VH-VL binders against Exosome complex component rrp40 (rrp40). Designs and how they scored, part 12

Target 1, 240 residues: Exosome complex component rrp40 (rrp40), of Schizosaccharomyces pombe (o13903)
Amino acid sequence: MAEVEEKGLLSYYFPGERIPDSIISQDGSIRLGPGLVFQKKDREEEIVVSKAGRLHQTGKNAMLIDSRTKRYIPATNDQVIGQIISRFAEGYRVDIGSAHIAQLNALAFENVTRKSRPNLNVGSLVYARVSLADRDMEPELECFDATTGKAAGYGELKNGYMITGLSLSHCRKLILPKNTLLQTLGSYIPFEIAVGMNGRVWVNSENLSTTVLICTAIRNCEFMSDEEQIKYCKDLIKKL

## First folded at step 4 (VH-VL)

Design b26 (from s4 with heavy chain K99D R105S, light chain D49Y; framework fv_solitomab_arm2)
Fold by ESMFold2-Fast, scan of step 4:
Structure b26 (fold): chain C 240 residues (1-240), chain A 120 residues (1-120), chain B 106 residues (1-106)
Amino acid sequence: as target 1 above (240 residues)
Amino acid sequence: DVQLVQSGAEVKKPGASVKVSCKASGYTFTSYYMHWVRQAPGQGLEWIGYINPSGGSTNYADSVKGRFTITTDKSTSTAYMELSSLRSEDTATYYCARDYYGSGSYFDYWGQGTTVTVSS
Amino acid sequence: DIVLTQSPATLSLSPGERATLSCRASQSVSYMNWYQQKPGKAPKRWIYYASNRATGVPARFSGSGSGTDYSLTINSLEAEDAATYYCQQYSSYPYTFGGGTKVEIK
C-alpha cells in the first residue's frame, strides 16, 4: 500500500506552472483535486497549478497538489499538535501530518481512569508527545510527560488558532525558553502558545486581533535577525 | 520474503497454561504490530490481541483479558502468546499475523497456526 | 463492539457464475478487509481497504462499499475459488471479523 502511494507522487510544482501533457491520461477522462485548475489558452485546455506542492496521482484519472512539501517524520519525545480525525472504543486516531495516522489511547492522560476518560471530538486539537516512533508504523501519542506523568501542557487545545506549514528549524527555535520573538511579544501581549515539531503552532490570546498579530509575527519572522524581529513586533503592536 | 513460523501443537488440561511462539523473518520485526487471532473448530475467526514490538504496548480482547499475555523477544524476532486458566472454550487454532498501518490496515502475513486442545 | 454480519452463510454456484458476498457492519466503518481461507490452511490476505486487491489476487475479484455496507464480488467463479471468505474491520477496537461466507463450486 505504501509502495503504491509513493509511486503516485511525481514532482513538485509552484503556482502558475503547467502540468506537462506527458503526465496527463490519454483517455481524456481526468478529475482535478485541490491545487489544480483547467485553463484555456488559444482554445487549448491546460492544467495549471494554483498552490505549491507535490503532484499526487491516483491511477490514470485523478490528480491533486499536496501542499505539504515535507511530511513530518515522527521522533520519540517530539511535541506535536494533532487533530482528532476519528474515535474508537479505546482512543483516538490523530492527524499529525505524518505518513501514518497516529494513535492516542484514551487513558494516556494525567490521572485518567476508564470512568473519567477524556471526551475529545472529531476536529479537536490536541498537544501530545510522540511516545513511539518508527518510520514504517503508526506512531503512538501520550498527553503526559514521560518522567513525571503530569499533563505539563499536554491535552486538548481549546479556542485559539493553529498555523501550519512552519519549517522544523523555525519550530525548534520557537520552542526554546528565550526565543527572541516570543519573549518580545510576551512582554506586551498575554497569550498561550503550543509549538509542535510537526510544523504546527497553536496560539490563544484575549481576542482575535491579538491572536492574528501573534500568528502574523510567527509566520513572518523566521528569517529575520533578532534586531529585525524586535523592530517588526514593535511596529505590529503600534497598529493594534 | 516474509515468514511467520509458529511452534507445534499443544494438548493441555483445564486450568493449565499454554505458551505459543511466532518467529518472524524477512523484515524489521519492530516496524510492524503482531496480532493473535484464534479459530475454534468449525467456527470463524476471533481477534484476541496485539503487541507493538517496538514499545511493548499490548491490547487484549475482553474474551481473554486477565488470562492472556503477549510478549516479544526482539533479539530473536519472536512474539509469544500465553493463555492461562485454560477452559474447553479455548480449544482453537491460534494464528499470529503481521499488521501494517499506512493508508490501510490489514493482516498481510499469517503464521501457519498452532492447534491448542484443552481436554480432561 | 462492531458486529459484522456476512450473508449468505453458504453460496453454491457453478464455474463461470458471478458470486456476490455481503458484509454489513452494525455501525459505520472506514477500514474493511477480506481474507480467503481454505480448509486446513491459515487465512490469506485478499482485499484491503474495501477495494484494493492483495498481490497475486486474480482480477476477477473486486471489493466495494462504504459506511455500513460492503461486498466482495467474483465475476466468473473458478474451481480454485472454493473457500470461506471473512470480512474484517479495523476502524474500531476491538477488531472484529464477520462469520464468513463459504463459497462452494458445484
Scores: ipSAE 0.000, ipTM 0.394, lowest interface PAE 19.5, mean pLDDT 80

Design b27 (from s4 with heavy chain K99G R105T, light chain D49Y; framework fv_solitomab_arm2)
Fold by ESMFold2-Fast, scan of step 4:
Structure b27 (fold): chain C 240 residues (1-240), chain A 120 residues (1-120), chain B 106 residues (1-106)
Amino acid sequence: as target 1 above (240 residues)
Amino acid sequence: DVQLVQSGAEVKKPGASVKVSCKASGYTFTSYYMHWVRQAPGQGLEWIGYINPSGGSTNYADSVKGRFTITTDKSTSTAYMELSSLRSEDTATYYCARGYYGSGTYFDYWGQGTTVTVSS
Amino acid sequence: DIVLTQSPATLSLSPGERATLSCRASQSVSYMNWYQQKPGKAPKRWIYYASNRATGVPARFSGSGSGTDYSLTINSLEAEDAATYYCQQYSSYPYTFGGGTKVEIK
């Protein structure tokens, strides 16, 4: 995709992924910035990703994940897009871009009452509602409607691509019927979209080229005027 | 797999109201607009409105405005249309159809249709 | 309202012949969609954004056009292509459909 090919960032990573040894310097101590942690598994120390974004290296021995996002402060009933970073017996730990890692209980799905569990793997995307938000505690997520307990479009987001780093203001504008960016893109390309109030947007379309174009437009148009967004989108379409 | 399943056929008297449901499955309900399109017997397709399930915003065609309401129940991933003060010219097959989020898109999945007959 | 005029109303052709269906908009539109509908069935997505075939649509179908003038072409018509085809614009409210072109196979 366009984001994956951006120069200055080596590649895009999802929470729970390991940084390959091939891109880690062997000639000194590594300093980890935001989004990366040291973890021991099978007697070896490895570098594991804790938030989605692109790996950025500063010099030979320092690295971080650049998510290009303002820290999300969870609010009760926000719809968010999370990425599974680990599994445990009772549920999942989910990156939603907040100060704390969110918890998603395996029982917080409609389907669990039928003797089944969600098949969410590390790296899976989920559309969820913030059920508990407190500044000093890990936020809690639910993949069901608060009133009825049924899965009202919440759950795993399969296929497609997630954009991170959008402002809450941008995401609130994206859900409006007369959003200039989405109307302009939609006048050229059919696509599906899920908007998270945590500055994340998931996009899927019928082919990879149009999905990349939509993601690029959403990412780059955040600070453009309506007229600039229209021109930018038309220019992108001409390159297909 | 994406599926839109509509409620069964309705026969109504002039002046009555009808409510038709469209239950969605196989996708994130709030990621797509839900549109309603009707087709009178032997005639073409007429778009009559949409709802954005994420925010609840709606838009209706002038031909039904004032008598037509679209709602959703996110807990059941179901969209509803209600048409009041029924007239004989409202006799049609009513389809729900999924549209991509945003203008300038197409209807990629359709319900099977609900026939509404208005007769005395 | 944007009015879409489809012509001809009916095409009666033999298998192997080429069918060309026209759709003209009363105002310039950014793109045109096409749907196939068989009797007693819901419409199916067929062509979107003027020229893109939906998944499962045979290669003998192609769409073209811009501005106000659009067309759907079926090369080497087959019996299964008998249906009514509707053009549709989606960029301006209210969304409108053409009156349809019925394709009949002799």
Scores: ipSAE 0.000, ipTM 0.423, lowest interface PAE 14.2, mean pLDDT 80

Design b29 (from s4 with heavy chain S57Y K99G; framework fv_solitomab_arm2)
Fold by ESMFold2-Fast, scan of step 4:
Structure b29 (fold): chain C 240 residues (1-240), chain A 120 residues (1-120), chain B 106 residues (1-106)
Amino acid sequence: as target 1 above (240 residues)
Amino acid sequence: DVQLVQSGAEVKKPGASVKVSCKASGYTFTSYYMHWVRQAPGQGLEWIGYINPSGGYTNYADSVKGRFTITTDKSTSTAYMELSSLRSEDTATYYCARGYYGSGRYFDYWGQGTTVTVSS
Amino acid sequence: DIVLTQSPATLSLSPGERATLSCRASQSVSYMNWYQQKPGKAPKRWIYDASNRATGVPARFSGSGSGTDYSLTINSLEAEDAATYYCQQYSSYPYTFGGGTKVEIK
């Protein structure tokens, strides 16, 4: 994965990720705001993300994770975009923006066997279905359709850009097959999209300019009428 | 059970037009793009266009632009392609294919194909 | 346009042998798919997004690759695997297919 592009245009971070030392100033003590904590392992001190969101730095000595969306509450059969935060023998631990980290079994893919299991890295994005959403347990994910057992678009999301912090209402509208915005964009430019009920949308197209256009349209069209969305998209395409 | 069923073989003279149908069943017709792909005898596959059935929006390959039109009838869940000013190089099997635009992009279901022969 | 070059054009192998089919793109590709086509039949989705097997595809098939270099491998050929396999890119319009690799069993 290309970490910057696949985390999205907002330099987004997920719980469990370490802030790279290259981002941290060496001018002494730093103050950590919400979403960041110091962790010590042996004699090493590292900064670990505890809350999903965009990294904000105030000067060289203060940083925080800005997360203005409500934590996602998993519901069975929701389609979500998750990010792999760690690997274990049976599968992956996945951030989906919920209170608990989700689990994805390495065998929970269409026609996968022990020898053909996916090789997902920390930071990889996946499109998955919530198969278990129990209040007291970690959510479980599957990368196949519950009825057919087929991938049906679930699986690793390669390349592209992820938008975060979208409202549930907006995502409910975007996931509908006859969504006016996505139909209008799709009639002019070819692209891939995955819509997550956890407020995340992944977009991939032929070039950066087209992808930025689609991301801009998705963020800005939430409260527009169908007519306004069509006009706005046409104007954006002309401006490109 | 998703199925795409195409109309029967056509034989046309150069300069004529041909219209091929693709009837979809087993899914919500307006929820997926419908693509057309052709294959000349003994040759490979060539993408020639798509339609978004919900809005009727189309996009065509440069090789057929100006002669090619894709339409739909939502009441019958049927997509149509029409190719005008036929030439011998248009002789091919024409396939409709359902396009998935989600976490991946691929043709997941294909029609059985319609052979179009352009012969004088 | 992204050009996909498949090699070899034809593979003639015996049952039980391993087949490796190559697909090279003229530019970096984000998503690569493979379709199986038997004579007189429509193509079938076989491998999608580089490495995922479609439903009903035997475990002996695997796809791999990234960027410009992709491959389809059949670990132990069976008679039913005789077909032409096409790679296809979905990263850039217009969508393009490779010229195909014909797998023959002898």
Scores: ipSAE 0.000, ipTM 0.417, lowest interface PAE 16.9, mean pLDDT 82

Design b30 (from s4 with heavy chain S57W K99D; framework fv_solitomab_arm2)
Fold by ESMFold2-Fast, scan of step 4:
Structure b30 (fold): chain C 240 residues (1-240), chain A 120 residues (1-120), chain B 106 residues (1-106)
Amino acid sequence: as target 1 above (240 residues)
Amino acid sequence: DVQLVQSGAEVKKPGASVKVSCKASGYTFTSYYMHWVRQAPGQGLEWIGYINPSGGWTNYADSVKGRFTITTDKSTSTAYMELSSLRSEDTATYYCARDYYGSGRYFDYWGQGTTVTVSS
Amino acid sequence: DIVLTQSPATLSLSPGERATLSCRASQSVSYMNWYQQKPGKAPKRWIYDASNRATGVPARFSGSGSGTDYSLTINSLEAEDAATYYCQQYSSYPYTFGGGTKVEIK
């Protein structure tokens, strides 16, 4: 079932997260579907997420995590944002939201050698290019431009905040140099951005407040006209 | 091909004002912040401010705040800095430098510099 | 303000030798850049975000570091490397530069 975006406020959860008590019905017993489990911590029963996806409430007291959001299907030369999930001697295993875990060789960076290879930690974010995408193989990533061999913005994404669950069409628009939303935001505040074709966008700015503002604008402006985006951003910036 | 071309050297008296230009070419002028950095003779680099050409937003270093103004003319893709109430310590080479607000945070292209000498 | 301290102030070496330039920040920084400046010329982008070489920078240059401690290394000095190298933080306003390290070739 296709997900419907309403106001840009996605109830998207990752494994290990707790469902806030504020959204749990006080009436009767709650039935948990796939992706949710009851867990006891500190003598209290809480609802914990076991699958990544959007929270759905069905009927009176039924909840589940709907992982039916289209998984990213890797395509050669897509720019993606990945998260390091494990390290091994030759490189890293990277979550890019696809069916298979991606591989990133430690030497797949600009001018790196075995003695100068990057030291990426589990949980670190990287901006990378899909160098190999095949139905029967794990995707392979590179952190350099295919033509020049230079980093060209690829590599570790330090600090900042990553938003996920964006539509592919939205990300295709955001990555364009002429994107109205990003040009408008950038005209008021300096920030770094990395747009991934896997529905992920990473933002970093001077402080947390401006980073949150930019992320909010990106989530809320998908279905706005260019004129509406400009007005929305101006109004949002005035409140800083 | 990105190029930043600055105006020629200036010699001013203490208390005067100086205006330096930086003409940009080879890119969309309003898509990049423009910074100003100065360097006194034999000294290091000092950041003094920036302007966002699209919105006109500016930010200035405390060392020059109140005397420094950065402006742009979008029709000519030119950034200007103006420093008033000149003092001997303002003698420096002034550089404009481009900053991209996208991926990465660094000054990627620099003007050739404009020498401003404040002499009594 | 974040203060950047570069050392040594001057480094005089022969061609083929290795140079290591240090930049220490008064507080942790997320983005450290290096610029090369030759006498009478504007600074040039050299290394950005600690370790990325700018286009046209020779492979003998490398940058490293995190937090408060950063370094620029030139593996085998050439005559054309004689210049002053400045580190610069882009973590918070005001953006600040180090005092520079002058590399001289004998």
Scores: ipSAE 0.000, ipTM 0.422, lowest interface PAE 15.6, mean pLDDT 82

Design b31 (from s4 with heavy chain Y33W K99D; framework fv_solitomab_arm2)
Fold by ESMFold2-Fast, scan of step 4:
Structure b31 (fold): chain C 240 residues (1-240), chain A 120 residues (1-120), chain B 106 residues (1-106)
Amino acid sequence: as target 1 above (240 residues)
Amino acid sequence: DVQLVQSGAEVKKPGASVKVSCKASGYTFTSYWMHWVRQAPGQGLEWIGYINPSGGSTNYADSVKGRFTITTDKSTSTAYMELSSLRSEDTATYYCARDYYGSGRYFDYWGQGTTVTVSS
Amino acid sequence: DIVLTQSPATLSLSPGERATLSCRASQSVSYMNWYQQKPGKAPKRWIYDASNRATGVPARFSGSGSGTDYSLTINSLEAEDAATYYCQQYSSYPYTFGGGTKVEIK
């Protein structure tokens, strides 16, 4: 009787959603991994999502929700890159890759009043700090430094390109001062960067070729030594 | 399966208050926002507000602001709307609708509707 | 507020004919949805995010558009398609509906 959207494998699911019958193999018994449970409604058996994440098939008859992909767990004071997905009277609903949609109050910016509110559109990117993180509530974001009240690099990210799916370990290294990769790239190419603990990095430079090069270097250098990173960057730049 | 079941029809006098319930089942109640939409007889749909059941935050349309309150009871997976200082122009069928977030942004499941009639 | 203008107000067509319903927004929107409502019944999700059919919606229905101009097309009308169709934007608060297009058969 009840229907859900036509979602499939690799789609993002939220707790309570039903997995469509069309993607369930009817050949033999299905094994459910983390994030999926069998539920009986009337005399029908259905598969229901118990945690947010991306649906993966791990064999012919095995499925799970991979919360590590597409599911960031917010922590207070994490710096994140969010995308505005809708506006409401007091602010914005923001996708940060977490189980819940984040909220950003329109007044949570440096020197903002009701008359000078930011004009962020759906699809805009913001660099923000997680100000409230609770398992049972939507995370709250602020676009100012907690100690100084100043923007400190937070706010709308204009132009540029965002890469997603980076590991937390990699982002922790990228955000550090004197990161070897970013210092090496910065010695050859002028660019802007914002690093999010939600596995997202935003890059902006003078042209598309250099932006693509920087994004490629960031994605590929995670497991390289400092010496290997320097060599790799030099080789990439020679191809410009 | 997902269901939203609303309380029965109400007949009220001008100046009274009405409270309508919407009982959710078949999903995690706190994972989806709940909207309220009304429809006057023979007229179109009008969005009047939402609640985020997780945090309790609400937002209301200007047409009902100051007279309208949305609440939830998480233990019973029920959303409520209350409209006070009723006027004849509040006569409408009131619907609750679940907010879908995912591959799109829309109202995916709707309650059956509750008719509220305001007359003397 | 984003105002959605639907046209025509009413379409009276015979079975097998093609119906095209228009929805124009007063400013650009990213999420435009369509709902089907039959007399005395609750609205049903029909088309979401401009062009995606909801589960159970027949293939004869299609949605298209971007920015400010959107349309819902019924390729070959059937009797059960008689209903009022409402567009709805989800890009910004307050969330608004169009005035509806009533599709009548015969």
Scores: ipSAE 0.000, ipTM 0.419, lowest interface PAE 18.5, mean pLDDT 82

Design b37 (from s4 with heavy chain K99D R105K, light chain S30D; framework fv_solitomab_arm2)
Fold by ESMFold2-Fast, scan of step 4:
Structure b37 (fold): chain C 240 residues (1-240), chain A 120 residues (1-120), chain B 106 residues (1-106)
Amino acid sequence: as target 1 above (240 residues)
Amino acid sequence: DVQLVQSGAEVKKPGASVKVSCKASGYTFTSYYMHWVRQAPGQGLEWIGYINPSGGSTNYADSVKGRFTITTDKSTSTAYMELSSLRSEDTATYYCARDYYGSGKYFDYWGQGTTVTVSS
Amino acid sequence: DIVLTQSPATLSLSPGERATLSCRASQSVDYMNWYQQKPGKAPKRWIYDASNRATGVPARFSGSGSGTDYSLTINSLEAEDAATYYCQQYSSYPYTFGGGTKVEIK
């Protein structure tokens, strides 16, 4: 079966954020479900988020925040961002947001041996590829390209900041070469990025302010046109 | 000296399962991926899957997915392939072959082959 | 899947002649290997990463090519070179082989 595009699932929001006017139908009254409230500012009514989650629309006239956390379902060859939760003799146990805890063997890195094993601490972030994905088993991860055996950007993610709860469709767009948002941001700010199919994105730049700016742009750009993304980034950078 | 030694020939009926072994020696078993390649009589080579012996991760060709499983026993440095629901078109010589998962890009040592014949 | 097309299917030449075997990929590949297989035996790694000879491979063998077009050349054919040669790409899953070129000595 072909993938169905669900019009009602839009973007991820945090408490205090405003729902953009471009998303709001201007025909008739709007009914707000859980997680959304009307607030008045400067004699204009705006819709403000009261709990974290994904915006869900039902037709033109109703919307809510779905705060239910969808567990990531691992798929072979997905690129994911994991967090080390424990160590054992042969490797690491890694949180990737799935129902089962993933396994990362200490030898699953470019040109490593038992003598040269990586030393990842509990709490460290890692960019990895899902090498084994069976519904009833613990997923397995590797930190090298499946074909070449080279690191290819996989491995420990040092410093930086991770955002979570992004949609799969958004992450599929961000991981593509020449993504409009990332190219636009990259023309103004040097940064590193890792995109995970488990709804996580890691960003590192020169300072905290620019890292926060990039994360904000990534979170808010999902439903903007290329032109809107470019304008949004320019406006955001001017506020630095 | 690197050696890959495979189990002996098998004759099976359609619908049965077959399990073939590949015993490695002369190197650190967990440092190299193990691939399986088959060759039908008088035909060319077909890659059917691999296993990373250190973590157990596998990848299988679409032609065998759902019927094919690769496993290892680290204590005996042995890789296994198991193919279920056998059909006449599964009649082939099955080879194991070593690959290095670091900067390796080729199959450097091969087993001698195991002939599997599926006949009624 | 990346399809590898080898030509010719069979090449029959006399000792001392030059043999050129072709392997064309349906899309650009980064890693192309060649294997030699004699009747009743397992394949042997012969050329790896387009142009590198494996240990024990005679100097008369050379590999060349990039992108979609690769070749294996035997500059002066010997009787022991009678075999089927398979190309193999290591750029993406599934790993695929060409149909093989059978080299026969007259």
Scores: ipSAE 0.000, ipTM 0.380, lowest interface PAE 21.7, mean pLDDT 81

Design b38 (from s4 with heavy chain S57Y K99E R105Q; framework fv_solitomab_arm2)
Fold by ESMFold2-Fast, scan of step 4:
Structure b38 (fold): chain C 240 residues (1-240), chain A 120 residues (1-120), chain B 106 residues (1-106)
Amino acid sequence: as target 1 above (240 residues)
Amino acid sequence: DVQLVQSGAEVKKPGASVKVSCKASGYTFTSYYMHWVRQAPGQGLEWIGYINPSGGYTNYADSVKGRFTITTDKSTSTAYMELSSLRSEDTATYYCAREYYGSGQYFDYWGQGTTVTVSS
Amino acid sequence: DIVLTQSPATLSLSPGERATLSCRASQSVSYMNWYQQKPGKAPKRWIYDASNRATGVPARFSGSGSGTDYSLTINSLEAEDAATYYCQQYSSYPYTFGGGTKVEIK
């Protein structure tokens, strides 16, 4: 019999990950709550994560993903990943995980006018900069660099996967231009990434397997040295 | 004005069951998880479980699993814990505590505590 | 389970002195909270997410740390600070508390 590697005691999962068989009761039926789905593999069912979050087990036979995360406190010039939740004449209301819903003006993009403004749909992801952050007011977002006025990677994030619930300290390290983890992964796998200071990271790669590998590496490497990160990534890719 | 008010002290014989209530006021009851934490006389704090009042989902520490049940009554904004097959080791002050979820995750309001004494 | 070890068990200091309370985790944690408990009372929120003071906590209190090593510091002790302080990790289930550090004012 092929060994299924135990994942260990982990509290956080990303979309596309499988719940290890070792933590699933083999006695009785399994009840799945939000964030988990049954998916067929060969002729067997497995449990796959559909939302990022913490695994809650209510006994051995019931489980769900609690996608609740700590509320983000906006800071001016933070780069964030938001999701469009509604549209209005002047722009968009954007969920960035903060206490207040953020506002993104339709004209807050590189070289945009009333006739050429972007058309973002409800549910779309956007990479933006916090331009205004007051404790008691709705945050304001812009999709251009404050100094140059250029898009600089801001704007709609198409395709890919968003992971949430990452620590602020981890995101601060990931956003650095020569992050060891991201450079090591990039030497083996072509991918796109956007890092948000609101604990969200967007990844786009060729297929689900490589995306899950990148998300797993991001989650697990927070406290590793540069040498440990390089070894871990090589080991992950070897198993791909 | 958030308050958690617990039921009064209980004295039980070994093998009995005890049910402790925690009545919440000053907030939307179903919007916050409720935890239970116990403290044996002169000892530290031990987390024993939680309930999400909205979904009814519960999680219990292994130390009490199989003997411990947390429930809610949404109409009265009350959480309950029930511990069965009581042992002398279950003698403790039992606290309910609300989980804050926002600018952090922590227990922001605590009940006053309910002393449960298990003795012959 | 993640085991939290607090040291020292008891600190006996005079008003105006600096107190440093340690909390060490058996494995790396991302979320650490502190609670203050006075005799005969329920615990009270004190520090959350390693370094944030809860509403009403005096500025003389500060929290720091990451990974496996966390600390709570009181810059200049006052009589009202006499209490037991518990650290608590929120990174994984079951949530666990340290054994507590009792701060006594002479």
Scores: ipSAE 0.000, ipTM 0.415, lowest interface PAE 18.5, mean pLDDT 82

